# Miniprotein binders against q53ft3, part 3

Target 1, 195 residues: q53ft3
Amino acid sequence: MFGCLVAGRLVQTAAQQVAEDKFVFDLPDYESINHVVVFMLGTIPFPEGMGGSVYFSYPDSNGMPVWQLLGFVTNGKPSAIFKISGLKSGEGSQHPFGAMNIVRTPSVAQIGISVELLDSMAQQTPVGNAAVSSVDSFTQFTQKMLDNFYNFASSFAVSQAQMTPSPSEMFIPANVVLKWYENFQRRLAQNPLFW
Short names: E, the ipSAE of ESMFold2; O, the ipSAE of OpenDDE; V2, 0.75 times the mean of E and O plus 0.25 times the DockQ between their complexes.

## First folded at step 9 (miniprotein)

Design S1d (at its last look DockQ between E and O 0.06; V2 from the best seeds 0.00; counts 0 for: pae E 23.7 > 1.5, placed apart)
Fold by ESMFold2, look of step 9:
Structure S1d (fold): chain B 195 residues (1-195), chain A 92 residues (1-92)
Amino acid sequence: as target 1 above (195 residues)
Amino acid sequence: SIKVTVRIRENGKIYKYPFRVESPEELEKVLEKLEKYIEKEGAERVFIYVYAESPEEAEEFAELLVEIFEKLGFTKIRVYFEGNIVFITGRE
């Protein structure tokens, strides 16, 4: 029902179902992870009036889980990006997973999804800087970063007549950067999550 | 057939190895040879680009490639999919 993606890792599509309404993904080596994407696979929607509360858990100094609310996914907003780099020493919050005996190895955190009523979710407050929860915000950020890189790189362009030979160094023709920029923009418009 | 391109960065030099395989089993054998090559020559960054015949096949190849990159000791592995195509990058 759910997927979990970390940049530089394989997409996880097989959540561990730990209760009728609760699903978990393991995140090995969580200390190297800055962002995580949680999304619905699209095969089974939430029941009407329900959605998913998304939590992040890591082991404290005694190996006990510390859970924090990241945000939400719903049928109307089926994917979200969460920043977790600043949460690895945060205070725990009230959560629906605390009664479960989940065994963990060192350096393994978890993403938990709890299926809940939308009205109940509306009363919950995610941790402050955790949520980067919009594909549109992700797309806007990505476009701005793309423009920034292109403008910066282009400011160093020189003609071949302005170059001196440097056989021990590598150079990139400016038209390669331009073509990459144009292709990236087109591809981003087609699929904001392609990269 | 399955088209594969490997790019390896070592000491500021880039080595490119395009090739084709006819089956997933043949790909695994070639990747084992690539693993031994990288262990001998060293590599700070490896990029692999695979044209699969389906998205399911691309995911299967990604699993294989990640296992090989982890065995080689890469700690920063990035995987990207575009339809039937998997791009994977590994570095220390």
Scores: ipSAE 0.000, ipTM 0.067, lowest interface PAE 23.7, mean pLDDT 70
Fold by OpenDDE base, look of step 9:
Structure S1d (fold): chain B 195 residues (1-195), chain A 92 residues (1-92)
Amino acid sequence: as target 1 above (195 residues)
Amino acid sequence: SIKVTVRIRENGKIYKYPFRVESPEELEKVLEKLEKYIEKEGAERVFIYVYAESPEEAEEFAELLVEIFEKLGFTKIRVYFEGNIVFITGRE
């Protein structure tokens, strides 16, 4: 049902099914891995209304698995690239595979796929920027930055009637800022690298 | 590797310098070259994006970049964070 690919390594097409809804790939020498591709083989689709939550696990100092949600695969998005290099020192908050008897070695990480309801997946938040989408990540970041700026600037907005004369200060109408924001968003949508 | 994108605006033109580094220390070496360019040609505004490996590393990059921007004589420096991404802007 699932495949796992690390650049420079053989593709894995045989996940260990550790439960009815749980699949695991072993990643030896995980410290050298930057990105992992998880994909559906196309043999068996997800059941209707279901998808796969993709997790990364590495052993902590005690040898216990630390699981982090990377992202998702679905019938509509049957493959995804995940950056795992920056996650190797993090703390996991979930143990979706904790009840499973999985042999762990210090140098081996794991990719886990949990088949879950799409509605449930929508409520989960992947860790950091694990999902590799250069354009989307850039766009999202830019949008957050713009929103931050707009919120900050608008917090200082006053009506003309509320203005206190200050000859040393320059004033910019709020509508100019808004217009700039809208224009920027439009251009960003057309070409994320327009600037 | 860590993706770094530098954009310099000068006289209405934008110069783009995409590169990759393995560590913050390597960023410094690359930026030294950029500093020379900025000093020679001038810069109205500089933008830098760093796609770090972690939020902590992003902060490290940000600190380094701020120091560089200060050395360059920028009077206004802004830093923005989103996850592992740091964005810094500087202007005279």
Scores: ipSAE 0.000, ipTM 0.133, lowest interface PAE 16.1, mean pLDDT 79
ESMFold2 (binder alone), look of step 9: mean pLDDT 73; pTM 0.701

## First folded at step 10 (miniprotein)

Design P4a (at its last look DockQ between E and O 0.03; V2 from the best seeds 0.00; counts 0 for: pae E 18.1 > 1.5, other shape alone 2.981 > 2.5, placed apart)
Fold by OpenDDE base, look of step 10:
Structure P4a (fold): chain B 195 residues (1-195), chain A 92 residues (1-92)
Amino acid sequence: as target 1 above (195 residues)
Amino acid sequence: SIEVKVIIFENGKVYTYQFEVESPEELKKVLEKLEKKIEKEGAEYVYIRVYAESPEEAKEFAKLLVKIFEKLGFTEIEVYFDGNWVFIVGEE
């Protein structure tokens, strides 16, 4: 139902369902994470009148979880970007995950999604600056993702002279990847919300 | 800090540089060095991305970059802006 994306990391599509209406992603090495994208996979929509409240949890100095409401995802807004880097020293808020036996390790944060009524969600106040509201922040996140992909892809680049025959493999010229990268950058610059 | 990414495509090779500079002046120096390198070695394609501290600064960097790209002899120069971001592409 949900996916979680951290720049430079593999997409997570397998949330741990901790309750009928609650899902959790683990974020290892959370201290290095600036932004998280939460998105619907498109397989199962929210029921009518329902959405998802997105929470972030990190361990405090005592190892106790600190939960903060980041924002929301809905059928109408199936994805959201959250800045979590500045939240790592924030105060905890009310959350629906308190009674959940979630295995926590000191280096692992969590993204929790609670399926809730839209009306109830409207009454909740996300922590300040969690939601990436600025185009600039969104662009920054996207750039990091693009950079990661580009760096990853380019790391496999070899010259023809260096190529070893591998009939079972298909090769993409590095210039194609570069061109794609450039085109994406252009599109992003023109309209950060082009997708 | 000012984030800079440079991608150079030359003779089938791709060179990627990513670095941060602390001042516009430092950026200018780096760009000048890069200019000299590209001038010497040639480039078919150059992409430069800069994240400035302000949109105004981004525009100033864009002007500088355009000037450099023109000097390098690129026939196609594209510049894009997005907030503090400036993107420039030069192609022969």
Scores: ipSAE 0.175, ipTM 0.650, lowest interface PAE 1.6, mean pLDDT 82
Fold by ESMFold2, look of step 10:
Structure P4a (fold): chain B 195 residues (1-195), chain A 92 residues (1-92)
Amino acid sequence: as target 1 above (195 residues)
Amino acid sequence: SIEVKVIIFENGKVYTYQFEVESPEELKKVLEKLEKKIEKEGAEYVYIRVYAESPEEAKEFAKLLVKIFEKLGFTEIEVYFDGNWVFIVGEE
C-alpha cells in the first residue's frame, strides 16, 4: 500500500503491518537521515473518506519511543517529503501508536502510517510547521532547486570564442540547459506528478 | 474548503497566486478576476490547479476553467484529473 524512500537507500515497499489500520517502516541509522519520502504504491488506495497520518518515532535517551506527527498522505496527495533532521531531539505529541507494543532495535527509528478518517486528520497539526509535508511543497522545492541548478550552471557559461582548450573536459552548451529547464518547468507545472 | 494555485508565465517572468475559498461561488469570483487580469496583461502560459471537495466538484470546475481559457483565446488547453484535483494548462 505504502512506500518509504530515503536518499541514497533502497526504497522500502514492504511495510510492517502492526494493526489493521497501522503500518510501520524501520529506519536504521536514523541519525544520518535528513528527509524521508512517504508515498502510496498505487496498488491499494485509501477507502473513501480516509487517508493516512504519518508519524516519526525514535527512541529517547531512556529507550522510550517518542512519536511526532509529520503530516499526511491521501488519495489526492499520495506522496510527501518530511524533514526529520531537527526532530530527533523534539518532544512527543499526541499519536495513535502509543498503546501498541512495537518491537524496536537500538538506533532504529520508525515511520508510522495510521489510516484515519479525513475529518479526523483535518484536526491535527504537524510538528514544527517547518516540515516539507505535501506534494505542493515538494513541487515548489523542486522548482526552486532546478532554478538554482540553472543559475549555477549558467554562471560557468562561456561563448564559443571564449572556450579554453581542455581535452579532458566536456562542455555542454548553455542553451541545452535552458531548453531542458524550460521544458521541465512546463511539464512540472502541468502535472506535478509526471516524474 | 477549495484550494487554488495559479502560475502565470509571461515575458520571462513567473507569477504565482494561491487562494483558499469556502465555496464554488467564491471560486467563480476569483477566476473571473483572474480572467480579466490575464485578458488585460496577457500570458504565454497559465497553469491552474484546484483541489475540490469531491471528484465530481473537480469535474464541474474543469468545465468552468476550460470555458474561461477558451474565452481568453488559448490555442492549446490541457486538463488533467487526479481524485479531487483538477489541473489545467493554457498556451498561446
Scores: ipSAE 0.000, ipTM 0.087, lowest interface PAE 18.1, mean pLDDT 70
ESMFold2 (binder alone), look of step 10: mean pLDDT 71; pTM 0.655

Design S1e (at its last look DockQ between E and O 0.03; V2 from the best seeds 0.00; counts 0 for: pae E 15.4 > 1.5, placed apart)
Fold by OpenDDE base, look of step 10:
Structure S1e (fold): chain B 195 residues (1-195), chain A 92 residues (1-92)
Amino acid sequence: as target 1 above (195 residues)
Amino acid sequence: SIRVTVRIRENGKIYKYKFRVESPEELEKVLEKLEKKIEKEGAEYVFIWVYAESPEEAEEFAELLVEIFEKLGFTKIRVYFDGNIVIITGRE
């Protein structure tokens, strides 16, 4: 039903079901993780009037799990990206997963999905910085990153007449970089998650 | 064990029930209780979430639930499978 993705790692599609309506993914070496993607696999939808509250847990100083609400996934919004890097020292509680027997190791955090009524979800407030704003914010960030790279690279552009012989160096034509940039932008516009 | 969560919506109210089936003998009892609860509430909408031990068990359980829904007069019945998880919904 659910998938979890961390950049640079294999996708997880087998959540541990710890209750009838509770699912958990383990995130080893969580301190190196900045963002996590939670998504519906598309195999089964949420029942009518229900969605998923997504939580992040990390061990506190006592080794007890601290759960924080990251955000939500629904049939209408079947995927979401969350920033978890800034949450490692934040406030949280053990509810709703605190009473569940979940195997924990010191270096392993968890993503929990609680299937809940949409009305109940609407009353919950996610931690402020966890929700990487809409696909739009990700797109904006990517665009800014690309622009930064292009500007940086272009600052080193020289004409052939200005080039000094350097047999040990390889040179990339500026137009190649531009073409790459344009292609990447096009792909990003078509699908912000094409990567 | 099979874990079963039931939600019944009637007149804007939602009733939630949880069942656990530890043996085949308990299955019949749980199904009977479930049927009675749905009937008693006069449900306009019911969904059942089942976590079974295997896909095969999930399918078997789903079939039994469909029979109950049909018996109760639901005209729109949907079943969703994902491995050992099954969701069934019924509407009048």
Scores: ipSAE 0.019, ipTM 0.233, lowest interface PAE 7.4, mean pLDDT 82
Fold by ESMFold2, look of step 10:
Structure S1e (fold): chain B 195 residues (1-195), chain A 92 residues (1-92)
Amino acid sequence: as target 1 above (195 residues)
Amino acid sequence: SIRVTVRIRENGKIYKYKFRVESPEELEKVLEKLEKKIEKEGAEYVFIWVYAESPEEAEEFAELLVEIFEKLGFTKIRVYFDGNIVIITGRE
């Protein structure tokens, strides 16, 4: 139902469903993670009147989980970027996961998604700065997505010897994609909000 | 409908209000009344949560709410804006 993406790691699409309405992703080596993207896969929408509250959990000095509300995903905004780098020493908040037997190792952080009524979500306040709003965070995320696009597109490159006649189809040279990639990176470094 | 939750702290007390309105014009009337109440009684902290009917509508409400909070003189204004959801907080 949900996906979780951390820069430089494979996308996780197989959440641990720990209850009918609760989903968890494990984040090993959580100290190296600054941002996480949580998104809906698009196969199963939330029921009407419901959405997802997204939490981050890390172990405290005693190995006990500390949960913090990052924000929300909904059918109207099915993906969100959350900054977690500043949350690894914060105090916990009210959360819906404490009444469940959620298995977790002490050295692994978690992203928890709780499917809840929108009215219930309205009573919750995300931790400050969890939602991505800084130009630096935007730039870092955009660079990772741009790298992903380039790697994906370049995997379809064919040599001239491999081309077949397709008169109804247009082609672009592979180096055009590379030039676009390089120019976009340069422009983004100058002004992360130019687009 | 548009769903709104408001929390106000003043003099150590917390006041909560919930509204469901059917149009942006109705929301503007509710917010005008709220603004007058805050101007008269003061507020140390205001939290407003809005679930709009579309992302475009939520963006419009975010702009309106920021203007109201600036007019009320809050020095610490934070906005979370994500799809249909706007959350704004203001502190003295």
Scores: ipSAE 0.000, ipTM 0.199, lowest interface PAE 15.4, mean pLDDT 72
ESMFold2 (binder alone), look of step 10: mean pLDDT 84; pTM 0.838

## First folded at step 12 (miniprotein)

Design P4b (at its last look DockQ between E and O 0.01; V2 from the best seeds 0.00; counts 0 for: pae E 18.9 > 1.5, pTM E .637 < .8, other shape alone 2.979 > 2.5, unsure alone 66.111 < 70, placed apart)
Fold by OpenDDE base, look of step 12:
Structure P4b (fold): chain B 195 residues (1-195), chain A 92 residues (1-92)
Amino acid sequence: as target 1 above (195 residues)
Amino acid sequence: SIEVKVIIYENGKIYTYQFEVESPEELKKVLEKLEKKIEKEGAEYVYIRVTAESPEEAKEFAKLLVKIFEKLGFTEIEVYFDGDWVFIRGEE
């Protein structure tokens, strides 16, 4: 149902379902993470009248999880970008995840998504510094994400002579990816919020 | 054979390299050359994919690559293993 993306890292599309209505992504080496994108995969929508509250959890100095509400995703807003770099020393908030028997290492944070009623979500207040408010920050994140994708995709480029026949697979010419990258860069430079 | 793909990002330019090596020793030599190139030309971002015959070999390659990235002064190094694939990125 959900995906999690950190710039420079592979996309996560397999959340751990810890409850019927709760999903968790692990974020190793979270100290290096500035932004996280949480998005719906598009396979399963939220039930009518429901959305997802997105939480960030990091271990405090005592190794205890500190949870903070980042924001929300909904069928109408199926993706969101959150800045988490400034949250790593923040105060904890109430969260629905309770005491999870998750083996936590000190360097691993978590993104938690709780499926909740939209009306209930409206009563919650995300941490103020989680929203990406700076165009510059957004641009930087997008650039890093773009570069990551291009690099990843390009790493799999092979010449036609090197291609192994695989009838079940589709292939995209590398020049198409490059063209997309260049076009995206141009558009991003013109308007960081073009998408 | 070991396939190595390298992507270097510097000042808005992306450079891609592909290497085929027959042994870890040859890989080391190739990586040393790469190191020298990066030192000379600079790199904001380096991405390397290495094919290995086993996860264990992949881990060994990763260790080697991490050392190189550290020498190059990258402050952020990420390593990912997917089967016999090693993905490494370095960022200043």
Scores: ipSAE 0.007, ipTM 0.223, lowest interface PAE 9.1, mean pLDDT 78
Fold by ESMFold2, look of step 12:
Structure P4b (fold): chain B 195 residues (1-195), chain A 92 residues (1-92)
Amino acid sequence: as target 1 above (195 residues)
Amino acid sequence: SIEVKVIIYENGKIYTYQFEVESPEELKKVLEKLEKKIEKEGAEYVYIRVTAESPEEAKEFAKLLVKIFEKLGFTEIEVYFDGDWVFIRGEE
């Protein structure tokens, strides 16, 4: 139902469901993370009148979880980018995950998503500066992720002279990756939500 | 000048060509030679990108590329103007 994306890491699409209406993603080495994108996979929308409250949890100086409300995702606003770098010393807020706290190491934080009534979400106040402009921030973050993937993949490219037979491997022509990158980048600039 | 990028995938091999031509007439001649080479060699995937200098020129190039490559079923064609896709055929 949900995905979580961090620059320099693989997209997570398999949240741990900790309750009927609550989902969690683990964020190892959270100190290196400045932004996180939370989005709906598009296969199962929220029920009518419902949406998702998005929380960030990190261990405090005693190793105990601290939860903060980042913001929301809804059927009408199905993705958002959140800045978390400034939140790692903040005080906790009211949250629905208390009974569902998951044992973790000091270097692992969590993103929690709670499916709630839209009316209830309207009464909640996210911590300051957690949410950024989802369109512009999504485009910027996605562009950096695309650049990282392209540079990484291209560093493994070989010429025809360097290829050796590999009887059990599948291959993708490097030019397909370049084509996809160029097309996606251009379309993203024209319409950041085309996908 | 008119920039042309061509990627051909043929029997596990990748051929990449990038060049410039000075006129639409020169572009037509080069693309016709390329089409004959592709047809003769049996390419499995062909990507062709042409960069135009105006929207009007981009529309002309789209018509030209479709006409030249109409019998090749595995050809992906893009025409760009000012860094934007103006025409796309065969998107993967």
Scores: ipSAE 0.000, ipTM 0.088, lowest interface PAE 18.9, mean pLDDT 67
ESMFold2 (binder alone), look of step 12: mean pLDDT 66; pTM 0.552

Design P4c (at its last look DockQ between E and O 0.02; V2 from the best seeds 0.00; counts 0 for: pae E 17.0 > 1.5, pTM E .757 < .8, other shape alone 3.803 > 2.5, placed apart)
Fold by OpenDDE base, look of step 12:
Structure P4c (fold): chain B 195 residues (1-195), chain A 92 residues (1-92)
Amino acid sequence: as target 1 above (195 residues)
Amino acid sequence: SIEVKVIIWENGKIYRYQFEVESPEELKKVLEKLEKKIEKEGAEYVYIRVTAESPEEAKEFAKLLVKIFEKLGFTEIEVYFDGDIVFITGEE
């Protein structure tokens, strides 16, 4: 039902269902994460009149989970980007996940999604700086992802003379990656939501 | 050996560096030199990738890199891991 994406990491499409209406993603090494994308997979919509409240939990200095409401996803807004970097020292909020056996590994945070009534969601107040609401913010996030990918990929570039024969591996010319990057940037500039 | 790849964006130009070091201590020295260079010349964006010998070592290097980036005054710092590879990005 839900996916979770952190830049530079594999997409998570298998949430742990901890209750009928509650799903959790583990975020290892959460301290290195600035943004998280939560999205619906499109396979199962929310029931009519329902949406998802998205929470972030991290262990405090005592190893106790601190939960914060990030925002919401709905059938009308099936994806959202949240900035979590500034939340790592924030105060906890009420959450529906109860005393979950959160793996008390200091380096692992969680994204929790609670399926709730839209009316109830409207009464909740997300933490102020978590929701990346602007198109500009989304563009910036996407640009960072692109830059990260490009930098990562290009950092492995070698000259033909430096190539070691590996019959089992396929090679892509760096120029192809560059062209892709440039084209993607152009499209992103034209329509940040083109993909 | 520890492989270090560095990409620096400065004044619209991209600079690429590659280092091979034999120990964590040498890595620290290389990073210190880079730090001084960036401090002196400035950088809009820095990318550093370190190929460690293990995921655990990569995590240790990540800590070091973050400290350097914080010292450099970068406000946007992101760290990523891929096995024994750690890469970090910093922006002002």
Scores: ipSAE 0.022, ipTM 0.378, lowest interface PAE 4.6, mean pLDDT 80
Fold by ESMFold2, look of step 12:
Structure P4c (fold): chain B 195 residues (1-195), chain A 92 residues (1-92)
Amino acid sequence: as target 1 above (195 residues)
Amino acid sequence: SIEVKVIIWENGKIYRYQFEVESPEELKKVLEKLEKKIEKEGAEYVYIRVTAESPEEAKEFAKLLVKIFEKLGFTEIEVYFDGDIVFITGEE
């Protein structure tokens, strides 16, 4: 039903089904992983009105699983890329995997997918350093960097009356930077983690 | 000219291509060859960006890209005009 991909590794297409509605992929050497792609294989869609909540889990120092909500996949959005490099010390979130007995080693994390009602999924907040605050902080940082870049580039703007001809140089109209800034803001508002 | 950028994740590797074509007919031929290559060799994820020179051209390219790549299932498409995104799969 699901696939899981990490850059530089073979794709996994055989999830371990640990319950009727729960699926797991093992991620050995998880500390070297920055991003994970979760996608539907296309052979078995979610039932009507349902989708998949995607979790990341790693064992803490006591060997207990710490589960964190990454986000969602649905029939309408059947693949997603998640950044996990910043999640390995986070506080666990409420999750449907409970105290399930899943094979664990100290260097192996897991991606869990729970098939749930879409209405239930809408109430869940992906975890980070506090899921909503982490997204807000990332968005605020990125907005600051966009503003800084725009201000820096704009400080070099000159009118054509102020230009000295320089045939060996390439020039970019100043509005190209503004257009890029507006496009980037639009993309960031839709998906703060796009790349 | 029509700018094309392609990113393919295939067999644990990432391939990046960037090129230009001069006509919509040439674009279609190149994209059809690319689709056949991806279908034969397999891909985990495909990203395709096309930059058009007019809004009308951008709309036509969006339809073309969706038609050619709809069966692959793991393709993200963006069409740009004048620095703006005028189409993206999964947004609309």
Scores: ipSAE 0.000, ipTM 0.150, lowest interface PAE 17.0, mean pLDDT 68
ESMFold2 (binder alone), look of step 12: mean pLDDT 75; pTM 0.717

## First folded at step 13 (miniprotein)

Design P4d (at its last look DockQ between E and O 0.02; V2 from the best seeds 0.00; counts 0 for: pae E 17.5 > 1.5, SAP 76.096 > 70, placed apart)
Fold by OpenDDE base, look of step 13:
Structure P4d (fold): chain B 195 residues (1-195), chain A 93 residues (1-93)
Amino acid sequence: as target 1 above (195 residues)
Amino acid sequence: SIEVKVIIFENGKIYTYQFRVESPEELKKVLEKLEKKIEKEGAEYVYIRVYAESPEEAKEFAKLLVKIFEKLGFTKIEVYFDGNWVFIVGELE
């Protein structure tokens, strides 16, 4: 039902279902994470009148989990990006995950998604600095990733006239990178979760 | 703000522009300048990506861009939409 994405890491599409209405992703080495993308896989929508409250938990100095409400995902807003880097020293908030016996390692944080009534969600206040304002935040994230790769690759582009013979090196025509970029963009536009 | 990225391939050179505009009107002006530049210098391939304020606005920009690309004589024009994103590719085949 849900996916979780951290830049530079493999996408997680298999949340641990800890309750009928609760799902958890583990985030190892959470201290190096700046942003987390939470998104619906599109396989199962929220029931009518329901959405998902997204929580972040990290172990405090005593190993106790500190939970913070990051924001929400809904059928109308099926993805969101959250900045978690600034939350690692924040105060805990109320959360619905209190009864979970989760084996915790000091370096592992968690993303928790609680399926809740939209009306109830409306009464909750996320931590102020977590939410990134865009409804299509996942797409934005992906575009930035693509841009990063494109910029990196294109920086090495040289004309044939500028090429220095190097038998030990393989060369890729720039048009190949371009075609890849275009195809990727097209596929993203059709289905952001095509992979 | 509207985010715009332009990639132009011309004579073995790649030109990439990324900028933000504050209004659709400003974007139109930029696009007009771009049109003139491409018309003058020629391009084998042009990619334009726009992040609009709304899907509706994105569609409007797409229409505008398509007209420009048609005017420029691109033989292949592809348009993609994703929420507020619009992507257009023009090629001379």
Scores: ipSAE 0.176, ipTM 0.654, lowest interface PAE 1.5, mean pLDDT 84
Fold by ESMFold2, look of step 13:
Structure P4d (fold): chain B 195 residues (1-195), chain A 93 residues (1-93)
Amino acid sequence: as target 1 above (195 residues)
Amino acid sequence: SIEVKVIIFENGKIYTYQFRVESPEELKKVLEKLEKKIEKEGAEYVYIRVYAESPEEAKEFAKLLVKIFEKLGFTKIEVYFDGNWVFIVGELE
């Protein structure tokens, strides 16, 4: 349902589903990470009236998880960029991941996505310093990159539906996200202005 | 320790399994049990990641994982590395 991207790392397309309504990505060596991108793969949309609250978690000095609300993704806004570099010593906030207390290493953080009612999400306040970086050109480039991915995936799903009798079902193979990521990074390295 | 996470997609459902093992021999045993479970229950896509204790150990685990995926009959197998991590994805047509 979801993908998670950290610059310079393998894109993650297979979240751990830890409850009916909760999904988690592990972030090893989290102290070196400044930004994370969370997005919907397009294979399974949120049910009507629902969306996703996105949380960041890191272990405190006692090994207890500290969860902070970063923001939201919805069917209408299926991707978002979050700055996490300033959150690694902040106070925790209210969160729905209480049953997620498991033993983990101190160097691994998590991105959690909780499927919730849109009305409930409207009453939540993200951590203020999780706002997108002040680098406007980077922010705009990253949004264009995510839009490019969405258009690519949508085109593939439509074409495959035309070839296979299943017009009510769309899918994106897991490796398509990785292929797109590899091609985009290669193109960017060769020409930063190709978009 | 060696950490293993497995995510299986079948008929629109997601199944996850998580293991921590102390040796490569224990890893082989866990993966053999997983292989039999996947063979019995079926899978459209399987994602496995392994956190090894070194990049060289991750490469050794990749060889094992590829052989398992070939025995399971996946038509497309992709492997990726990031430091001590190895990631493998298998899918059917």
Scores: ipSAE 0.000, ipTM 0.098, lowest interface PAE 17.5, mean pLDDT 69
ESMFold2 (binder alone), look of step 13: mean pLDDT 83; pTM 0.820

